# VHH binders against a8e7c5r167to518, part 3

Target 1, 352 residues: a8e7c5r167to518
Amino acid sequence: YKIFMDSDSFYYSLTYDLTNTVQRQGELGKSDQPLWKRVDDRFFWNKHMIKDLVDLQAPQVDFWVIPIIQGFVQVEELVVNYNESSDEERSSPETPLQEPTCVDDIHPRFTVALISRRSRHRAGMRYKRRGVDTDGHVANYVETEQLIHVHSHTLSFVQTRGSVPVFWSQAGYRYNPRPRIEKGERETMPYFASHFEKEVETYKKLVIINLVDQNGREKIIGDAYLKQVLLYNNPNLTYVSFDFHEHCRGMKFENVQTLTDAIYDIITDMRWAWVDQAGVICQQEGIFRVNCMDCLDRTNVVQAAIARVIMEQQLKKLGVMPPEQPLPLKCYRIYQVMWANNGDTISRQYAG
Key: E = the ipSAE of ESMFold2; O = the ipSAE of OpenDDE; V2 = 0.75 times the mean of E and O plus 0.25 times the DockQ between their complexes.

## First folded at step 1 (VHH)

Design a6 (framework vhh_6fv0_2)
Fold by ESMFold2-Fast, scan of step 1:
Structure a6 (fold): chain B 352 residues (1-352), chain A 123 residues (1-123)
Amino acid sequence: as target 1 above (352 residues)
Amino acid sequence: QVQLQESGGGLVQPGGSLRLSCAASGFTFSDYYMYWVRQAPEKGLEWVSTISSSGSTIYYKDSVKGRFTVSRDNAKNTLYLQMNSLKPEDAAQYYCARVTYTIKGSDTYWDYRGQGTQVTVSS
């Protein structure tokens, strides 16, 4: 398949449905219908521009109606080669492998793809009105899918991010403005419930990772969120709070390992989607919904750390990565750049 | 394009025998380790056997040791699984699979698997 960038942040493909995860595409089954008739409406950004043609469902429309997402796409091929030296630094012959399984390529290779899909609901740069709206949509909603491809295997891990789904606002006209709760718990519940009912329908189980500071000005939003989750009392929701400010002060983002270590069993139990040419091997059991109040960088760092744990588990299962040893440093450098680009792109889309 | 086509499945009584074959094309068969894997109703995919590229190194799932024999004919690009003393627990869809990487101490999975052949052991 080929993926095209129409402008600064819009992506499309003539052959691949960028609006659906690998798992959702499998759940939809086989269809001879054109891509735009099978898409996930949440991420179908050009739907309104072509609404009259879509409503007509004319055969001629099928040639020109290509679903466009807004967000991020990057694809990289990585080679697992522990001899990372340049040609000038390479001093010893290659260590012989065990009986070769492939003569022409002795180093494992895999493709990593990162796709972020921004919701078309609550689109645009919103500085004042955050959280949930009366349609049950949240500000800053993005679905991020990490794909690993090796030979016939495609493995997928999906996470979401979005605003805390209560009615809250923050003024955009002063430095570090105080957030405000705009509605009480009773008034909020129908819209909070609407948001999570849609999420549970799509993802089945949600693990909420709340990165809102537990002290200071952000506490009011974190407290409102926790209270609303407890009142809602949905067994498909698990709530995890992590004080990013306390643990990761001064851009020490490596301290996020404290979080991934603490939730390692949850990460492992969630698994990932896994398909090959013969069909489905396993499915992802739930999704992480990561939120912060203001700093999109915190959300990106946490999602990258969780996705890295998953990638390593996937590569170990495929025999691409040794169980006792991390990937070569070059692999991690490329991976970190991919996730940094993802974060920067999403931040630009919301910063205004 | 890698292709793996299994055959030889069927209905057999407990204690019976079947010989499965896997015809490989689209790659140099003699360069690859091969697996047999199976999936029973309501169960996940289970590894059954491994054979090295030369045929000199062979591994079996504990429950099939002494009953199943894997072999290969590199001149014919064909993998075989001889199944003797079949039990009801052996009923499954059986898949031939190619593997590129096998690392000591790691879980190893396949690059490509075929469409499979159904083995039914009726009582």
Scores: ipSAE 0.031, ipTM 0.561, lowest interface PAE 7.1, mean pLDDT 78

Design a7 (framework vhh_7xy4_2; at its last look DockQ between E and O 0.60; V2 from the best seeds 0.00; counts 0 for: pae E 7.2 > 2)
Fold by OpenDDE, look of step 2:
Structure a7 (fold): chain B 352 residues (1-352), chain A 124 residues (1-124)
Amino acid sequence: as target 1 above (352 residues)
Amino acid sequence: QLQLVESGGGLVQPGGSLRLSCAASGFTFSNYYMAWVRQPHGKGLEYIATISGSGGSTYYSDSVKGRFTISRDNAKNTLYLQMNSLKPEDTAMYYCAKSYVTIYGGTEYRFDYKGQGTQVTVSS
């Protein structure tokens, strides 16, 4: 599939539906319907722009309407090679720049794609848009799909991020403004429920990973979130708390492994979407919904960490990686860059 | 090393009261949600109460709501569970736990650490 970038924020494809996950595409099945009629409406950013065209009800319009997403797309081809010396050893001035050893055709190769789709609902800057609205939409909602393609196999793992689904705000442009709750718990309940009912309908099960600080200024939002979860009392909703700042203080992002290890069984049980020429091999049985306050940097780090665990499982299952080895360093580096780019792009879009 | 040490369990008659304590060490106690969970003999772990780091927010399972009170003293790194109006069905091993994941409405409660537990037996 060919993906086109209109800007740093907008993506479209003439041959691929960027608004739907591999799993959703499978569920929709083969259709003669035009692409724009099969889109996930949440991520169809040019819907309003094409309204006049659609209103013409002319069949010719169907050919010209291409769904556009706002978010991030990056595709990389990776080679599994464990013999490649760590670039750190290459950065010693004394080590002659060993010409990139021609990737011998003998090493397994796979394609990775990262697709983030921003919701068109409640679009706006982070200081102006927080929490949930009366329609159950949350600020900075992003669906992120990690794709792996090997031969005829396509594997997908989907995560979401979004603002804490209560009514809250942060007033002012000051660094780290104090958040405030705008509505009481009883008043919030129907809208909280509305949000998650839709999410459960879409993704079956949700595992909330709340990265909001359990102390300090953010605590009030975290407490409100947990309270709503408990009040909502849905068996399809799991709540995980992880104080990111406490565990990863000093940019110790490696400590996120504490989280991934703790929820490893949940990650494994969630599975992923897997499709080949014969059809659907397996489905993703739930979704991680990760949030911090603004659902940006911390969220991105945790999503990347979870996705890495999944990637390794996927590649091992495919026989691309040996069972006892981690992702090769070179692959890991590229992977980190992809997720970093994803995070940066989403941050720019939300921050304005 | 992270440690949680429960105390205060014992034998009590129906309608009686007990106060459990949990001494925490090896981590910044006030930064974490803490929980009480219990395990009846032959059954799985059951979530019963949780409290926020500051102690400003408390939550209870329906089974103990109105009877049990979770509290904490961050200065003493201690978690408490005041249990009133105890019933035979409250008989279980009670554990202090550092909360990690909660499946509310389900049968599973996950934590990163729990103590050795204290036995509570409610019997006439």
Scores: ipSAE 0.098, ipTM 0.551, lowest interface PAE 1.4, mean pLDDT 88
Fold by ESMFold2, look of step 2:
Structure a7 (fold): chain B 352 residues (1-352), chain A 124 residues (1-124)
Amino acid sequence: as target 1 above (352 residues)
Amino acid sequence: QLQLVESGGGLVQPGGSLRLSCAASGFTFSNYYMAWVRQPHGKGLEYIATISGSGGSTYYSDSVKGRFTISRDNAKNTLYLQMNSLKPEDTAMYYCAKSYVTIYGGTEYRFDYKGQGTQVTVSS
């Protein structure tokens, strides 16, 4: 797919609807309709700029209206080559450099892409916008889609992040201020329910992954979330808590494996969207909704870890990656950089 | 070494009360959600009560809500289950459980470590 980057924050394509996942595009089917008539409204950032034209429904302007998202796009082509040395091993100047042969490349190749779509609702700065509003929208809501493309196969795995959907704030913009709850459980429930009713309508089943600390200043927010989930009592919600800081101290992000191991069968049962020339092979059966206090660094690390589990299953199913081997080190390093860039971009957009 | 040791079980008539205790060691007790699970003979495990690390948030299954109370004393590294108005269907082996990951909703429960258990028998 051909994607144009207008800036570091805003993206568009003349032929591909960046607002919709592979799965949603498959559900819409084939169409000659203009892209803007098929968009996911949550991520249609330039809607307000062209509202008068859209309201007039002037058909001739349909093809001049190009949907724009705010978020992140990165695409990388990777080669599965276990004989390739790391960048550190190439520092020897006396070792002869091997020239590429003229014979076709025999190593499997795949394309990996990340597309993050920031909701246009309740946009704002980190400390200015927290939690849910009276329309059921949450701060810092981002849908992140990880795409794998091999030959005619397109595979997709989608996750969301978003602020804890209760009414809370964090004042004192210079000192990591204490968060506080602004409304009680009973008053919050209609708006909490409004948020999750929309989420269930869109994604069918949700697995909430709450990463807030179980002790200290964050406790009040984590406790409020759990209480509200229990009161809401929706069978389509599964609530998972993982105290990120307790288990990942000292930047030991490999300890995120404790979480992915514990929910491995939930991840596997989620599946992914898979389309090829025969059409839709399978669909993703729900979504992970991941949060910490601001839905930035901790959230990004956990989403990357979950998506890596799925990516390895996808690559093994396609025969691109042998079942007995991890990804080549260079592939994994590029994957980590892609997700780091995603996190940095989302952080910049939220913080200003 | 990580250990969970349950105690306080026994034989009780219907309508009676028992208080179960679980002594924890080998980990920072206050950092973790703790749970009580039970297993009737020949049946699967049922999570019946869960409590946050600080003790501020609790969950109960519908089968015990209003009759059982989970609590913890982080200074003594001890988890408790106060069981009131006991019924014959409460007869089971009761275990305390520690989790890095707490799962509510859906059909599945997860824990990292479970004790040896204490038997509760409610008979008439």
Scores: ipSAE 0.014, ipTM 0.337, lowest interface PAE 7.2, mean pLDDT 78
Fold by ESMFold2-Fast, scan of step 1:
Structure a7 (fold): chain B 352 residues (1-352), chain A 124 residues (1-124)
Amino acid sequence: as target 1 above (352 residues)
Amino acid sequence: QLQLVESGGGLVQPGGSLRLSCAASGFTFSNYYMAWVRQPHGKGLEYIATISGSGGSTYYSDSVKGRFTISRDNAKNTLYLQMNSLKPEDTAMYYCAKSYVTIYGGTEYRFDYKGQGTQVTVSS
């Protein structure tokens, strides 16, 4: 499918539904319904065009509306070639004058795509009002899908990020004031529950990864979140708190591996979506919901690490990656750049 | 060096009480959630209680709720567990724990560091 960028942050496709994950597209089935009637409303940024076209009684309005998402899209083809492990070989760019050699045909290839979809709910409501609103929507909500494509196989793994779903605020930049809890736990519960009921309906089970600091100014938000989760007592929720110890803050790889090792069974049990020509082989059983307060870098690094564990499991299952050996360093370099671009783009959408 | 040293265990009759202490050093104690976990002989680790860095929030496993109380003294870098109405089933090695990762849900409880432990034996 061809995916077009209308501007730096908006993406569309004439033939592919960018608003739905592979799994949700499968759940909707093959339908004669036009694309815009099947889209996920949360990520349908040009929805207002439908009302205008319907109001004008435009003939066959269904042919005029192409769904647009705000977020990020990047697609890369990776080659599993262990002979290109050096830094120079790994970094060598392809040129238009250099056609792929026939030797490249003997190495396994796979496509990685990364799609982030920013929710249209609470768009533009930044700074002072964070957290959850009275409709159960949270600020800064993004769904990120990692796709692996090999021959007829399409595999997908989805994660979400969003603000802590309590009523909290943080005043303007210059004062750097402490975040404030705006409502007590009893007043918060209906809206907290509304948020997670919608999430459970969509994703079945949630594993919350809380990256909010357990000390200092962010502590009040982390404490409120955990307390609300425990009071809510929903068996479909698992709450994970990850503490970035001060002495280890410079060792991001070691800290992140500590987390992924600790939750390895949870990651594996969640599985992934898998579709081939025969239909659905496997479904993702739940989702990670990752949050931090201000440091979007933490969220992106953690999501990338979890997605990497899943990608390796998927590639081993497809026979693209050996079970006892990691991917070539060149593959991980490209993967890291894709996830860095994702994080940078999402960060700019919240700040700008 | 990060260090957790538990004390206060011993032999006690059913219905009795014990107060466990954990002396922490080598890290900023007040900045971390702390937990008590136990391990009966020949069995896996069982979560008991967690306390927030400030001491303002506490959480308990169903097996000890109403009988045990977790508390801390941040000025002394010390964690406490007050155990009342002790039962033979409470017999275990008790560990003070600090973790980069804390998991709530199902039967999972993970941590990155625990102390040497203190033995609690409840028998008549």
Scores: ipSAE 0.084, ipTM 0.528, lowest interface PAE 3.5, mean pLDDT 77
ESMFold2 (binder alone), look of step 2: mean pLDDT 82; pTM 0.833

Design a8 (framework vhh_gefurulimab)
Fold by ESMFold2-Fast, scan of step 1:
Structure a8 (fold): chain B 352 residues (1-352), chain A 122 residues (1-122)
Amino acid sequence: as target 1 above (352 residues)
Amino acid sequence: EVQLVESGGGLVKPGGSLRLSCAASGFTFSSYAAAWFRQAPGKEREFVSAIYSGGSTTYADSVKGRFTISRDNAKNSLYLQMNSLRAEDTAVYYCATQTWIYSGSTYVKDYWGQGTLVTVSS
């Protein structure tokens, strides 16, 4: 199969289902149904084309509909070579040798793929009303899947992001106005519950990472979220609040390690999807649902940090990475660029 | 075993003061947000106050300026100082924490205490 970009924000494949994670594709099992009948409806951006074709009673609908996602796709091959991280630019000296040799074949290699899928629900720019709607859908909902491929092994780790699922708004968005809560806890509960019931059905358990500031302008949204979580009383939800400003003061995003260290057991216990030629080795037993109020960069930084911890655990399990040593700096530079591109793309889609 | 145990409730006259305590055990209390809720006879449970792990606080409009939430992480305790009490404050008060608590490799659901009765009457 091959993944195409129809514009800088839309992606499709003729044979691969970009709307489903590796784990969901396995759960759907073997199917003789056309690709478009198997897709995850949340991420099926051209779904209305099918309705039009069905209404016209088109005889070859299966040939005309290619599922398209909106989001981000990037694939990189990384080489675990510790010597290259200490080498200056143009580290390979004289190329013409007496006879060529394959001295570099000893270094492990792995593929990292990053796929972000924006929900078609609540599509477009919503300057005034964020949060949850009366159908239980949240603004700016994105599912991000990190894939590791080594030989016959495919490993997947999935996270979600989205608006705080209460009824809130922010008038005059471009001037950073004060946010408002538009409905009380009782009025909000059916829709809050609807959102999380769908999430639990899909992901089993949720760990909420709330990055909304605990002080100042954002506090009203964080307070509403905490109140609603506590009243909802769902045993499948774990709520974690992290004061990004307090822990990552200024632009010191390295302090995100404080969060990943604090939740290391939660990250490890969640596991990841792992498939090889023989079948399923293990499954992801939950999902992180990460949110901020209006700074999407916070969410991206935290998700990247969690995904990095998972990647290192996966690579150590596969024997690609030593247990006592981090990856070469070159690998982390590529990884950071990949996640930065993801964040920039999502932010651009959110802004218009 | 994860537990939340409230204490300090009782009978107090309007305008009086009372301090509620909640003792947490079986988890790393300092890592989690905690809250007070109350339920008056024949009414639904309502939010009163919350305190985040970092010490930031929030209050229901009905109690702002009168109630103060605080925590003592060394004693794994949550407090609610109630001043200028009114008849409308009569309720069973509940201590609560995050929906799930993670302890090592085990997730534990324990976010509500048994409650402590506060009666404000003449």
Scores: ipSAE 0.011, ipTM 0.539, lowest interface PAE 8.8, mean pLDDT 77

Design a9 (framework vhh_3k1k_2; at its last look DockQ between E and O 0.02; V2 from the best seeds 0.00; counts 0 for: pae E 3.3 > 2, placed apart)
Fold by OpenDDE, look of step 2:
Structure a9 (fold): chain B 352 residues (1-352), chain A 127 residues (1-127)
Amino acid sequence: as target 1 above (352 residues)
Amino acid sequence: QVQLVESGGALVQPGGSLRLSCAASGFTFSDYAMRWYRQAPGKEREWVAGISGSGGSTSYEDSVKGRFTISRDDARNTVYLQMNSLKPEDTAVYYCAAERYVTWTSGGTTYIYEDYWGQGTQVTVSS
């Protein structure tokens, strides 16, 4: 399939549904319906724009309407080669990767795609949009899908990010205003439940990774979140707290491994989607919902870390990567750049 | 009949320890989050600690974090609050509460809040 970029933020395909995950597409099956009728409504960014066209009820509309997502798409071809020299300058996600020169056909190859889909609901800037609304939608909701393609195999791992689903704000003229709760616990309860009922319906099981600081100004939001989780008491909802700033102070992002190690069994049990020529081999049984305050940098780092664990498992399962080796350095570097680009793009979209 | 009965409140010296118990009856205990509240004289009732119905999640007020531990025994329909390193500021009537969401489906999904409260137990920390 061909993916087109209209801008840094908008993506479309004439042949591929960018609004649905590989797993959802598998569940929907083959359809003769036009693409715009098969989309996940949450990520159909231009839905409002096409309303007038749809109202015409002209058959031609089915061919003219192309669903557009707001988010991020990057595709890379990677080669598994452990003999390549490490260049320290290339390890920084801020350093543009030089184009891979000569691909050796002797080494296994695989394609990686990263697709982030931003919800069209509660769109706005981070200081203007926080928390949940009365429809159960949260600010800065993004579904991120990591795809691996090897030969006839397509593997997928999906994560989400979204604002803490309580009524809260962080508005002010000062830099980094103090967050505040806008509604009481009881008033929030129905909307919190509404949000997660929809999420559970969509993803079956959710593992919340809350990165909100457990101390300081952010604590009030974290506490509010946890209180709602306690009251909601849904067996399909698991809550994990990880104080990112405490563990990764000084830009020690490697310490996120503490989290991934702690939840390794959960990651493994969640599995991932696997589709080949014969059909669906396995399904992702749940989803990680990762958040911090703004669901940007910290969230992106943690999502990337979790996705890396999954990628390694996937590649090992496919026999592309040996069982006792980590991801090759070159692959890891490209991987880091992809996720960094994802994070930057999402940040620009939300932060303005 | 729904009943929550707190026990274990006492007069203790600063630095002392107490264990509060709350025995529940008349409802499905495991379906409810259990929380402890306290009310000091002349102050509003405040949340202290909470534990989910499954017991998989716990939470604490900042002032008691590291000192208090909430736990539950579903077999005995009892929630506990272990209080260590007690301070005069901890003096209050401590209340046990059972709380949950209730889902009501009538043309849509509605969530209703349910709560039950005990009568409280007095904790006094004084030299």
Scores: ipSAE 0.102, ipTM 0.595, lowest interface PAE 2.1, mean pLDDT 89
Fold by ESMFold2, look of step 2:
Structure a9 (fold): chain B 352 residues (1-352), chain A 127 residues (1-127)
Amino acid sequence: as target 1 above (352 residues)
Amino acid sequence: QVQLVESGGALVQPGGSLRLSCAASGFTFSDYAMRWYRQAPGKEREWVAGISGSGGSTSYEDSVKGRFTISRDDARNTVYLQMNSLKPEDTAVYYCAAERYVTWTSGGTTYIYEDYWGQGTQVTVSS
């Protein structure tokens, strides 16, 4: 597939529907219809700019209408080579290279890609956009898909992020403004339910990972979220809290392993989408929905950690890496950079 | 009345060894994963080592790997941190923590992360 960037934030492909996950494309089945007719409406960013052409349904529309997402795309090819490190260097200049190295040509290779697609609903380019609206849409809603490609196999794992779906604000330009709840618990119930009814319809089961600090200024938002989850009382909704700052203080983000170890069975039971030349082999059994206050840095770190657990399971199952070893350090560093770039891009789009 | 009490902190020369203990009471010890954290003067608290509730899985921060060993004795409700080859940068207050997810289920399932913390024990590594 060819993927094009129109700017730092906007992406399109002439041949691949960037608005849909691998799994959703499998559910749509084989089709000779144009890409724009099969899009996920949530992520069809240029819909309203070309609505007259789309509404005409003329045969020539297919040629001029290419679905565009706002978000992030990065694709990297990785080589599994345990003899190579990020600090590897060549021999001294006084001992010039005699022949090129071919070691990397014989090692297993895989492609990793990240596709983040931002919902066109409640777009907003300012930090004041928070919570849910009266249509059940939340601020900073992003679907992130991590793809692994090996030979004829395409594997996909999807997560979402989005603001806590209650009515709240965090106004102020000053240091550490206090968040405020704008509507009461009972008044919020139908809008919270509206949001999650749409989510359950789309993803079937959700595992909420709430990263809001459980002490201090953020507590009122986390408490409101939990209360609404309990009132909603839906069997397809699982709620998990994790105080990110308590566990990851000092920028020790590997301490997120506390969370991923504790929910390892939930992650494993989620599985992933897997397709090859024979068709759909398996599907992801729901989705993780991760949030902090703004759904930026903390959310990105946790999503990367969850996706890493899945990626290692995927690579082990395909025989690309041995079951007893972590990924080579070079692979892991590239993975970290991809997720850091994802987080930076999402942050710029939210903050403006 | 949950209580975690660290002990064994001392002043020691570089290259020396210490064993820290954390005695737990007021909860079912085997249900909890145990962690050691440390906080150096003027720095944020940082994770050092962890051991699962079953004792079958251990993990370590990179700077202490190979030098520190975490273990647990469920019969005595105690977790240990054996610290070898100590360096001046290991100087800190060391904290013990117990953690689990508290769950309840009705229509859906809710997991609330719960932890308990000790008051810390001082480890000083200097000539």
Scores: ipSAE 0.300, ipTM 0.659, lowest interface PAE 3.3, mean pLDDT 80
Fold by ESMFold2-Fast, scan of step 1:
Structure a9 (fold): chain B 352 residues (1-352), chain A 127 residues (1-127)
Amino acid sequence: as target 1 above (352 residues)
Amino acid sequence: QVQLVESGGALVQPGGSLRLSCAASGFTFSDYAMRWYRQAPGKEREWVAGISGSGGSTSYEDSVKGRFTISRDDARNTVYLQMNSLKPEDTAVYYCAAERYVTWTSGGTTYIYEDYWGQGTQVTVSS
């Protein structure tokens, strides 16, 4: 079972269902059913093992099937300490005047976790075929969940990414291949609709963030996507374009502020999942679905920017972050490294 | 026809000051956020400063905070970048951009990003 041996891209837990978001776990309720009967099938990478164990007539199969995801998991504890500098003088063990700041309980703390779940659908798809297939599945579909934990509070915010859901490909044998649209709008519509009907059933409302370049070789894909969205005309879909290549290539994360400012009301209205000891306080109302053509860095930067806005709103509501002041730079440094690791891991999995 | 024209670029000594202007025509200026970007030779274009369409919000890249000030005059369809305490590393071609989202609802809701760019003005900080 090589899947259990690949520690860099496959994750499992004996006690936690990694295939379901906090919100989906709450919707399923507490059940006496074993984990493998409650998992989200899209992210259940070792599903075939159930058939193998049944075929072997293994006793107590329910105790031996541990769900495995392919993707990314990282957990960090962050301390809100405004007295720290980017230099290491404050952290030096030889600073004798730090006695008042040596009491860790004077500074708020929170845990941030990042979980990315790669869809098992289309894992064996044909080379260089992208977009949507006849089953309504898209290439490179990943669900990413950011969790914040403070005392008894657990907060969750979920985003997805995936290929533009039209029939498109890149010419396989050329250097710098040009993308092509393989089917017209009328022929594409049943499969486009099938994809979004499944997404709406799962997530209720979709905010599409299209990062496909509006000029040059990618324009044909961006134009096809917009036309299909307009023809589909579904009130549960919001379409947002952003020209990443003009503003963000080689620029800092702050430069996506034009996008996040423009959709701030959408971000705020979407909310997040929030649970405590008493139960569910709040639910996420919709999801961002972010796409680019082939540069995964663009998608990762935009998702990180949206997730940061949400994290700041969550921490302000919990009283962990002051309303008029950003987090300490050390917190943002750790946060940026977590999201960079996420992007690098997904990119590696995309390449095979 | 949409046009953005930058002016005010010059050679200036370190520690000096310079004011860039960007004159806009062919669109409703007050509907757009205005931004300044710069590009040094062999480097990628970087964002410098921004001002909202209402003029009520300004933002700056960390390296220019406290030294540069963005402002706008909607009556003259012009955005300005006041640059003080100039450093050699501020040497670049400076570009003005007008940015907004066009939004409509017809069942679904659509937000289309729209931007316009000037041709740039050269700023050189040297003795």
Scores: ipSAE 0.448, ipTM 0.703, lowest interface PAE 1.6, mean pLDDT 79
ESMFold2 (binder alone), look of step 2: mean pLDDT 82; pTM 0.804

